# Ledger of designs, part 9: VHH binders against Glyceraldehyde dehydrogenase medium chain (cutB)

Target 1, 281 residues: Glyceraldehyde dehydrogenase medium chain (cutB), of Sulfolobus acidocaldarius (q4j6m6)
Amino acid sequence: MYPPEFSYVRAESLQEALKFLEGNDNTRPLAGGQSLIPMLKLRVLSPDYILDINRLNELNYVKTSLNGVSIGALTRYHDILSNDIVKSKVPLMHHATRTIGDMQVRNMGTIGGAISNADPASDMPVVLTALNATIILSSASGSRSVKALDFFKGPFTTDTNKGELVTQIEVPVLDGYKTVYKKVVRRAGDYALASVALAIKLKGNEIEDIKLAYGGVHDKPFRAMEVEKNVIGKKLNDDLVKDIASKVSSQINPPSDHRGSSWYRREVVKVLTMKAFKEVA
Key: E = the ipSAE of ESMFold2; O = the ipSAE of OpenDDE; V2 = 0.75 times the mean of E and O plus 0.25 times the DockQ between their complexes.

## First folded at step 2 (VHH; framework vhh_rezetamig_d1)

Design r3a (from r3 with S105T; at its last look DockQ between E and O 0.02; V2 from the best seeds 0.00; counts 0 for: pae O 14.1 > 2, placed apart)
Fold by ESMFold2, look of step 2:
Structure r3a (fold): chain B 281 residues (1-281), chain A 123 residues (1-123)
Amino acid sequence: as target 1 above (281 residues)
Amino acid sequence: QLQLQESGPGLVKPSETLSLTCTVSGGSISSGDYYWGWIRQPPGKGLEWIGHIYYSGSTYYNPSLENRVTISVDTSKNQFSLKLSSVTAADTAVYYCARGDTLYTLEDYFDYRGQGTLVTVSS
């Protein structure tokens, strides 16, 4: 099916981009690479405008904030991977970024693009859900914030309103936590068959706090909230980890697709969970 | 080979509900590789995306229609359906059921469609 005509427009500042979105309905922002244009020819619903925001350098940064780390939405994966603030203060994000594709993918992909796309198997949405990061949405009239737990609504679907752009991600610093990110892929560089993001704080061998999120196994990043709550105060041991793995496996909604069967993905989740806890033990 | 076949009444009275079913053969509607949708072409106009549904049951609708549209799936029958309420003459169109690939991020991207069925809204 052939899409209707569209116009390409490039914004030179954030304010220009936001005013354009306010004043021009049916506009799609473009961040990162340009491979999307050939695929627009197969769309039924097509934008009147493609708004290229790649020149908005004011959205490309990593800096500390009072409550954690602020990351601009156009910050590339390559820059996140090499950033000393992320390495030291948000190691979960650093580890997840290492699993993303080759250098060209990391050079072209942005954190804002990844979370706006909201592929259920994507790495960054899982990390942000585990950390319950704050996502800043900007429009011509102002800004609002949304927690990651409320932002991802379903496959390729987010809490973004008309005229809004994701402009910043605020990530908490989890002092005293051990963190792990693991995934299983059919081919290196692919999105996950399943992935797990774990952040855990131990007092001795007792679980003081835990954040446990999964990708590729639900229609959006899955945060295992019931399991997290039920294990607070318990001693971390092999039996508890097997129970956690079993409970999470029963609560996910994995697809049967070209990457693997629903049954296989449930087994992968059990193994990933056990491997993640083994690394933090 | 994948086949998508629309079925349902070709004539619907104004203010009633348009109801169509798509029967999928040569593939599984439960596959997480794909999403299943409805598009239409009013006389003399281009294609219009109505909405689609994922294997999970999650639905996404064209904002211009969303208050009147429901898409559902019946995995036991390998079928999905469209209900469009409160129809008027403006809803007269050829209706197609369609399949999209979840590897692509564009919600109105479809790589296969049925033959189409004309639905006329008339007294």
Scores: ipSAE 0.006, ipTM 0.404, lowest interface PAE 9.8, mean pLDDT 83
Fold by OpenDDE, look of step 2:
Structure r3a (fold): chain B 281 residues (1-281), chain A 123 residues (1-123)
Amino acid sequence: as target 1 above (281 residues)
Amino acid sequence: QLQLQESGPGLVKPSETLSLTCTVSGGSISSGDYYWGWIRQPPGKGLEWIGHIYYSGSTYYNPSLENRVTISVDTSKNQFSLKLSSVTAADTAVYYCARGDTLYTLEDYFDYRGQGTLVTVSS
């Protein structure tokens, strides 16, 4: 199918982009188009304007910050994957990025584009949710920050106001954590049927801290906050992991579609959870 | 700065072939980064994609016009052309030549276009 009619506008600077967004409400930013273009072709979105921001080099970067790592919204997955800062300081993101799409998707897709699209099955939103990342949104009038948990509101819905653009992601460094990202797909390169992001800090065999998030199995990235709270101080063993898997499976609300039933997704989540914990044990 | 300019007759008789040329300046069409195409807007109607061509000569046409449309490229002149055969009154429109970015694979959408030229089909 052909996308609906819209006007194409290219911004040469962030200032220009923000000014345009301020004056034109029904505008979709284009950053790689890996998520946006399919939605346009399916006529799910009908913007008046497509704002191409791919030339905004000021939004393409990875750098260390006081409390973690700052990533520009236009940073491509292939750059994230090869970046030494990400490899060393945000291994969960590194591992997750390796599983995203194919080479073409990684060459074109941006971290800002992915999280702005907020597909419940998308990998990066799950990673950022697990890491308690912060999203920076900019407008012509200024910038604000939103935690990942508050940024994703539902399917393809974010806490982004008109005139705002995701410009930066701030990711904390988790010292002393073991991390793993796993997902199940029907075909290579597809969105996840289910995914799990796990970050765990152990003191001996006891859980000191844990972050557990899931994708593809809820209306947004699912953070298992209740489970996280309840397992602190407990000894990590097979029985505990089974219990965690069971509880998470009962708390999620996975969809039923041509890829699988809700029941199947719940079973997959159990298996993924157990496998994830096995890798960090 | 990239500029596209349409040229050709503004009047064509029914059953004849509409022929337009787009001259590109400020940039080369001999690049894999872009495709070069034609769109039109009939009076009172929205924009319609006709087709586009890559510098390699590969073409993509609107299925509704495919049997009547031929797009060609002349890299030596930095031009590309449109031929639309067997025209009728329904082909009366403002015709635009345009450029698209292959990076986005939007097919029928473009980031730059000419000012457009009115072509009227009338006896």
Scores: ipSAE 0.000, ipTM 0.219, lowest interface PAE 14.1, mean pLDDT 90
ESMFold2 (binder alone), look of step 2: mean pLDDT 85; pTM 0.864

Design r3c (from r3 with Y104W; at its last look DockQ between E and O 0.30; V2 from the best seeds 0.00; counts 0 for: pae E 15.2 > 2)
Fold by OpenDDE, look of step 2:
Structure r3c (fold): chain B 281 residues (1-281), chain A 123 residues (1-123)
Amino acid sequence: as target 1 above (281 residues)
Amino acid sequence: QLQLQESGPGLVKPSETLSLTCTVSGGSISSGDYYWGWIRQPPGKGLEWIGHIYYSGSTYYNPSLENRVTISVDTSKNQFSLKLSSVTAADTAVYYCARGDTLWSLEDYFDYRGQGTLVTVSS
């Protein structure tokens, strides 16, 4: 299919980009095009304008902050993957990024583009949800912060208003946590059939804190909030892990398609959960 | 070949319920491999996902519309329907019914779509 007709506009600065977004409601930002171009070809999106923001270098960075890491929205996956700050302070993101697409996707794809697209099977939204990250949205009138849990609303749906652009992601550093990211794909480079992001802090053999999020098995990144709450203070053992897996499997709402049934996806999630816990035990 | 056709009133009054039906031909809705959905395009705006349903009855809705949206399927008639309650002028749009065989894949999000039907909300 051919993409719909649109006008192409290139912004030279963030200020210029935000001004344009303010004046033109049916505008889609372009950063790498890994998510946008397929959507255009499918005519899921029919913007009047494509706003190329690839030249906005001010949105390409990884910085340490007082309690975390700040990442610019235009930071490419290949840069995230090779960044020493991310490796050391956000290992969950590092590990997840290694699994994203192929070299071409990692070279062109941006963290801001990925989360703005909000594909339920996308890896980065799951990671950010697990980490309780904060997304910074900017407009011509100012900026606001949204927690990842509130930012992802549903399939390809975010809490982004007209005129707003994702500009920065703030990720907390989880000291004393063990982290793991696992996913199942049909083919290398495909979106996940199911994924799990796990961050756990243990006091001895007891769970002091836990973050558990899943991708590809719900209408948005699924945070197992109820399970997290219930396992605090419990001893980590095989029976508990099985119970966690069972509960999560019963709480998610995975689709049925040619890749697998809802039942199959629920079974995959169980296995994936058990494997994840085994790795951090 | 699979075909989808929207039907329903083109004019709805404010506060009333918008009701559309999609008739599917050339294939059966009674397949777990596909979802059947609704999207819309307001004037001067991009396409907006409304929601979709599987033949099993499992539904997903756009959170911005979730409280007002009901999608149902009638396998005996090979149809699925959209109800949008408490409509306002903001709900004026061309409405499309569509099919997909992979929910979370960009490449296969929609593979068939109706020609669309304009629904205007006006007093």
Scores: ipSAE 0.029, ipTM 0.299, lowest interface PAE 6.2, mean pLDDT 88
Fold by ESMFold2, look of step 2:
Structure r3c (fold): chain B 281 residues (1-281), chain A 123 residues (1-123)
Amino acid sequence: as target 1 above (281 residues)
Amino acid sequence: QLQLQESGPGLVKPSETLSLTCTVSGGSISSGDYYWGWIRQPPGKGLEWIGHIYYSGSTYYNPSLENRVTISVDTSKNQFSLKLSSVTAADTAVYYCARGDTLWSLEDYFDYRGQGTLVTVSS
C-alpha cells in the first residue's frame, strides 16, 4: 500500500504558522531555498505536513538593537553579507558569511534555517556560539530566549520545543574586540573540515577577554570555555598560542568522516588556531 | 553493497519490551559519515520516525516515544539495536532499520533501509 502524501501548507503570517504548529503534530517547517521536489523524494520518512514559512517577510530584517543587532530568522545569507550594520558592527558574522557556498547557496539559505538544522560543520552556529548570541523561539502561546551555548544540543539537534519556531537572533556588538573566522574545506564552498571563530580584546598585549569557538570538530559548535578562562590576563605570544592550540586539540571530539580523519582534524585545529591568533596579534 | 537486516522476536506481549537488532554488512557502523536509525509503519498508516544514533554516540528520539525508547550500538558486532518498553497493541508495526548520510542537512533523511520485520503486540 502506498503511504498517504504529506500536505503542503503555506503560512501567510507568523500567527498562522504558530497556530498551525500548535494544532498539528508531525509538521516540518520549510525555510530558505529548499525545493519541494527533494522533500517529495523523502518518502521513507513522511511528516504529515510541510509548513512553508518563506512568505513570512516579517522575519526578514536586520536592525540595530541596544548594544547589539537583531536579525530575523528568514534573513538570507546574501542579505546578511551585503548588510552595512552587520559589516560594521558584527564583522565576525560578515566574514563567516563570505565563506558560505556560492552565490546561489547564499541567495537560498537563511540564518534561521542554518541554526535550526544545526549541522556541526555549519558556519553560522559557530559564529553565534562564539558570540553567545540570543535565539528567540516563538510559539502560539508566547516566546522565549535561549543562548547559543544552550541552543545547540548535538548533531542536527536544537533546544526547540514542539510548536516553536526560531524567529529572531540577537547578536551582541563586541566593542574593542578583534575578530577572525577561518575554515578549512575539502572544496570551496563546502561545509568546514574545521573552523574557528575568535573574538579577542587586548589591553596592550594582555588578554582582557577572549571568545573561542570551533566547528566541524565536535557534535555541536565547541566553545573552548576553560581555555578562555585560563588565558585571561596572560600576555599573548607564540608560546601561549601553541599551548592554546594544543589544549583545544585535546578537548575536541572530531569525527572520521568524508571530510577528514579525526587525527587530521586535530592537526587542522592546531594550525587554524595559530593562524587565527596571528591575524589578531 | 550496504545491507541492513532486522532481527528479533516477531511477537511481543503487552507491557513487555520490544527488542530488535540491526546487522550492518557491506559497510561500517563506526564511520562518521552516517547515522543509524529506526522507523516503523503501523498497519494502514505512514512511516513514523522512532529515533537515531549519531557518529558521536549521541541519540535522538521521537518526542512521542522518547520515554520508552533506547537505541544503542555494538561496534564489535557492527550492529545497532532498538528497545521499546511498555508496548501496547498500538506498537504493532513493520520495523525498519535505516542509515542516513550526515552530508545532507535534511533532518529526517534516510538513504537506505532494511526489508523490515513485522512485530505484533498481542497476548
Scores: ipSAE 0.000, ipTM 0.224, lowest interface PAE 15.2, mean pLDDT 81
ESMFold2 (binder alone), look of step 2: mean pLDDT 85; pTM 0.860

Design r3d (from r3 with S58D; at its last look DockQ between E and O 0.02; V2 from the best seeds 0.00; counts 0 for: pae E 16.1 > 2, grease 27.4 > 24.2, placed apart)
Fold by ESMFold2, look of step 2:
Structure r3d (fold): chain B 281 residues (1-281), chain A 123 residues (1-123)
Amino acid sequence: as target 1 above (281 residues)
Amino acid sequence: QLQLQESGPGLVKPSETLSLTCTVSGGSISSGDYYWGWIRQPPGKGLEWIGHIYYSGDTYYNPSLENRVTISVDTSKNQFSLKLSSVTAADTAVYYCARGDTLYSLEDYFDYRGQGTLVTVSS
């Protein structure tokens, strides 16, 4: 089957891209090539314009900021994986990026493209939700910030308004936290059946702070905020971990699809949760 | 030590159903950490994943076989089983039962398997 007709436009600067988005409805930005092209071929998306932003080198960077790390939206997965700032300051992101496809996929995909696509089973949205990273949206009229918890609205749906483009992600550095990212896939290279991102700060065996997010088990990344609040100050032990796993499993809304039943995904979440906590103990 | 033992007929007629049982000893099939599966190796060919099952009863099958395959579990007997219907000579293979870890790809890694049993499909 052939894709619908569309016009291809390439921007040479950020201002040019933003001006085009302001003036032209039904435009889909193209960064990398991982998700958008297959969806066009399957008639999942039907834009009037494809706006190629791959030449905007000003959006390709990783740098330190006052209390975190700033990452340009066109930074490729390969560059994130090999970046010394990410390795040392945001190990959760580094580990999750290692699980994304093979090297060719990592070379072609960008962080901005991944979060703008907002596939419920993708890895980077889960990491950013756990860290409650800040997403910078730019338009011809200016820019605004949105927290990851507010950015992902549902399957393939984000808080992006007409004329806006994701240009930067700001990730906090969580000093003193242990971090874990784990996922279960049906086959190597598949999207996750379920995934967990855990960041935990312990004082002795007592939980001082915790961030717990899950992928593949909702229509968007799920942050277990009620569970997080209820365990602050408690001693980390096997009974508490079983309680956490049970409560999270009861709060998720997993699909029943070819990758697994809703019941099975709830069981996988329990196992993933227990294994994630075992790794930080 | 965990052990997996295949049992069932070694000869099956074309168009009939191949039935195998795997008995698990030295470990429990009732664990959320593992899945239990069947793989086969036709003569002179590589290993082929057939499918697997969790203690809950949820099953996942190789798409090329899914219309003919049923895998079931009996936690009270610590056993799981394979039924492959409508067999042909192409189903002649060594069949292995196996265990895998739920934290890894379901079809790419099994950490334990049985010794295998040859099943021949012949008139």
Scores: ipSAE 0.000, ipTM 0.146, lowest interface PAE 16.1, mean pLDDT 81
Fold by OpenDDE, look of step 2:
Structure r3d (fold): chain B 281 residues (1-281), chain A 123 residues (1-123)
Amino acid sequence: as target 1 above (281 residues)
Amino acid sequence: QLQLQESGPGLVKPSETLSLTCTVSGGSISSGDYYWGWIRQPPGKGLEWIGHIYYSGDTYYNPSLENRVTISVDTSKNQFSLKLSSVTAADTAVYYCARGDTLYSLEDYFDYRGQGTLVTVSS
């Protein structure tokens, strides 16, 4: 098997990278390779150029902002995991990151690469969707912002245009929320059969606000928007949780295959949902 | 040595279902380290991802084809298959089955792929 023919280009700065992307349409950015390499191995992608952006240190950071946390797209999972700002201000992301792959994956994988790949079973897209994060896309002509809900369009499909690069993720801080991230895998290292990201704010025993997103069980991160709206003001109890689980299960579109039927996957989601709520109750 | 071989009819009528099978030899499909997929190349166009399946059984399809595509695996035969329903002339392409490794480095960006099989959609 012959390797695909492409030119390898290394960028020394963001400006250089964006200029190159502007002039060369069939270019794939390389940041850690966790999102790109599988597709190259499958020979799904045939870029003219691979643009190595691993040296763009200006995209590697975690900073506090006025209303949240700003994370550079080139920030590695291992850095996210150990970052005190993330631990304290974005605990949902911290907890989710602990479950991502193995040490090698966390050492190489970047948050920008992961979300740009938009694997339906990937953990970070689910987290960002739950948190109503904002993705910053940059090009030679400027930058634009896209909400996570609008950024993920389908399997391995994002709202990224030619010449654009994910440069920053903005994550709101959820004060007063309890958060949990859970996922089910068949084997260590496998993509999630199902995942749930839950953020809930209670006033007494009543739900003041809730964010509920799922991965691996839909064509993209599934935000249970209808359920979220309907449970506001209700008392959190076992019956309500069962109802939430049932409704979400009926709204997702999991695949059927030799591993299990859609029915089975929907049952898993129910159990996973109930377990998640139990942890925040 | 691992080998992948596509098999199936090279001619399909419009509105019918395209069916291909990939036979894997020299290795087992039942491994958590790999995923198995289908890609195609229409005449004069670039490669297009159709979909793939992980060892976990999770399947992922191209959004443009999702409603028409089914990928399955038969571990007893060491095969996996593609079904594409309601085909049109636009589905004429060389179809490849391929394997990817979940454990990779930056220098290892290619893996095994079949020789490819031409499928023509024509009345």
Scores: ipSAE 0.005, ipTM 0.245, lowest interface PAE 11.2, mean pLDDT 88
ESMFold2 (binder alone), look of step 2: mean pLDDT 85; pTM 0.864

## First folded at step 4 (VHH)

Design e17 (framework vhh_etentamig_d1; at its last look DockQ between E and O 0.01; V2 from the best seeds 0.00; counts 0 for: pae E 13.8 > 2, grease 27.2 > 24.2, placed apart)
Fold by OpenDDE, look of step 4:
Structure e17 (fold): chain B 281 residues (1-281), chain A 122 residues (1-122)
Amino acid sequence: as target 1 above (281 residues)
Amino acid sequence: EVQLLESGGGLVQPGGSLRLSCAASGFTFSDYYMSWVRQAPGKGPEWVSGIYGYSGSTYYADSVKGRFTISRDNSKNTLYLQMNSLRAEDTAVYYCARGDTLWSFEDYFDYRGQGTLVTVSS
């Protein structure tokens, strides 16, 4: 299929981009295009303007910050993957990024593009949700911050207002946590049938803190908040893990599609959960 | 130490039946997804069937659906594979495996036994 007619505009700076967004409501930013282009071809989106922001180098960075790690929205997956700061301070993101698409996708795809697209099966939204990351949205009038949990609203829907652009992601460093990212795909490079991001901090054999998020099995990244709360202070054992898996499976709302039924995804989530906990035990 | 010991293999005629068993030890058996996998001579390994420990849900490769039945007795830490309507192409070494998921043979099995040979021949 061919994409709908649109005007192509290239921004040379963030300021220029934001100014354009302010004056043109039906505009989609284009970064790596790995998510946007397919949606255009399928005519899911019909913007008046495509705003190419690939030249905004000021949005391409990884740096340490007071609160953890700051990542520019235009940072490519391949750079995230090779970045020593991410590898050392955000290992969950590092490991997840290794599983994203193929080399081409990682070379072109951006963290900002991925989360702005908000595909329920996308990996990075799950990672950021698990980590309680903060998304920075900028407009011509200023910037605001939104927690990952509040940023993703539903399938391909984010808390992004007209004129706003995701410009930065702030990721906390989880000291003392063990982290695991696992996903099930039918074919290499495909979107996840189901994914799990686990970050757990143990005091001895007791759970001191836990972050548990899932992808591909809900209308948005699913954070198992109730389960997390319930398991704090409990001893990590096989029975507990089984209970966690069962409860999560019952709480998610996975879709039924060509990849699998809701029921099947619920079963996959159980296994993924158990496997994830096994790796951190 | 995780141990898996398969048994029940042998020679059977086409159309015949065979029941494989796998004795598991060294882990909480009921907590794990278990699989049967097989490898025929000159071929790569093939996932055959799987069963969840917690829910008991079963899954099968298309090649064995309707013919094979996977089951487990968690009280005995034993996995079973009832094989009916056996075909020549079912000839393989069958392995019991502690699995993670249904998808990838190489990526999602933690342990497997030494295997038991099933030969289907007239």
Scores: ipSAE 0.000, ipTM 0.235, lowest interface PAE 13.3, mean pLDDT 88
Fold by ESMFold2, look of step 4:
Structure e17 (fold): chain B 281 residues (1-281), chain A 122 residues (1-122)
Amino acid sequence: as target 1 above (281 residues)
Amino acid sequence: EVQLLESGGGLVQPGGSLRLSCAASGFTFSDYYMSWVRQAPGKGPEWVSGIYGYSGSTYYADSVKGRFTISRDNSKNTLYLQMNSLRAEDTAVYYCARGDTLWSFEDYFDYRGQGTLVTVSS
């Protein structure tokens, strides 16, 4: 009859956090400020424990790695936006981070929190899907890696096993690519109706490689892999871009809600796609 | 005007089953993600399950996975929740909600029905 309450626990080290997760089911990690998780959502989740990991400064870093750029899961958006390594080596992420809320939101949100939450309106999951970044999951017994394409399973659902915590994101450096991130909101400060992440490598005017992902228009970040394959070797021009926009629009599954119908979101995707390609042309 | 009417609640023994229905009107049902949300006495709303209109993809809270099945019949504008292996902790008022958790939780309250009571006891 009485509703359960949660217990608040703060971890002082990664090892403490992982041991706690191993031993305590129904625990929700807290990264970033609590204002990024509405109170109603927390009541809907009904965890026995809130495990506050905000003090794990060992997870706050951006550094170069052999495979690209390594970013600790507790790195704040503000720090990502101002980081010279991200700006120079992962401009897609830099551009996307500029679109995330205002300065107060960027100061409180973390990249690991955003991807662990797997909110379909979130910007980082779509960026990581476009780059097929590697997500490192740690537990008390070890670590494993998962590609972004396999990590996001649906709304608020990830490939995270019992006792695991996202601790690091590895992002590839795509030398020679032009990148763009765009999104449309109904009004400033509102949730995105749709977003697009594009990374394209051109040899002359021919498409050598392309990575194209969308947010807000599927139950998880949508990677347009069939379209990507079909356009390799073709010349980038307005007719091709219109074909790409039309094909992607036919392959997405946008929701209908008070912010926009599924038909409207398909039209927004077409416009976003054309604008993204215009910027890189 | 959007209307959602839940039915099928009642008193059931632990381990029993119930099927909830939600009759929808005033909108194009097949275009919308639909959810079940429940509220036990003294608790806030708890999202239970959701289903996309176009793809039919389904999602479940961990507390009900394997026991509950959400479905919809777009030709009848009706959302269903088959609840099996019921436990005392499932006792709550169950609400049908239009929209989804993808956009905001406030949308649940603005686009939900009157609810149907499920009591699991004995």
Scores: ipSAE 0.000, ipTM 0.211, lowest interface PAE 13.8, mean pLDDT 80
ESMFold2 (binder alone), look of step 4: mean pLDDT 81; pTM 0.830

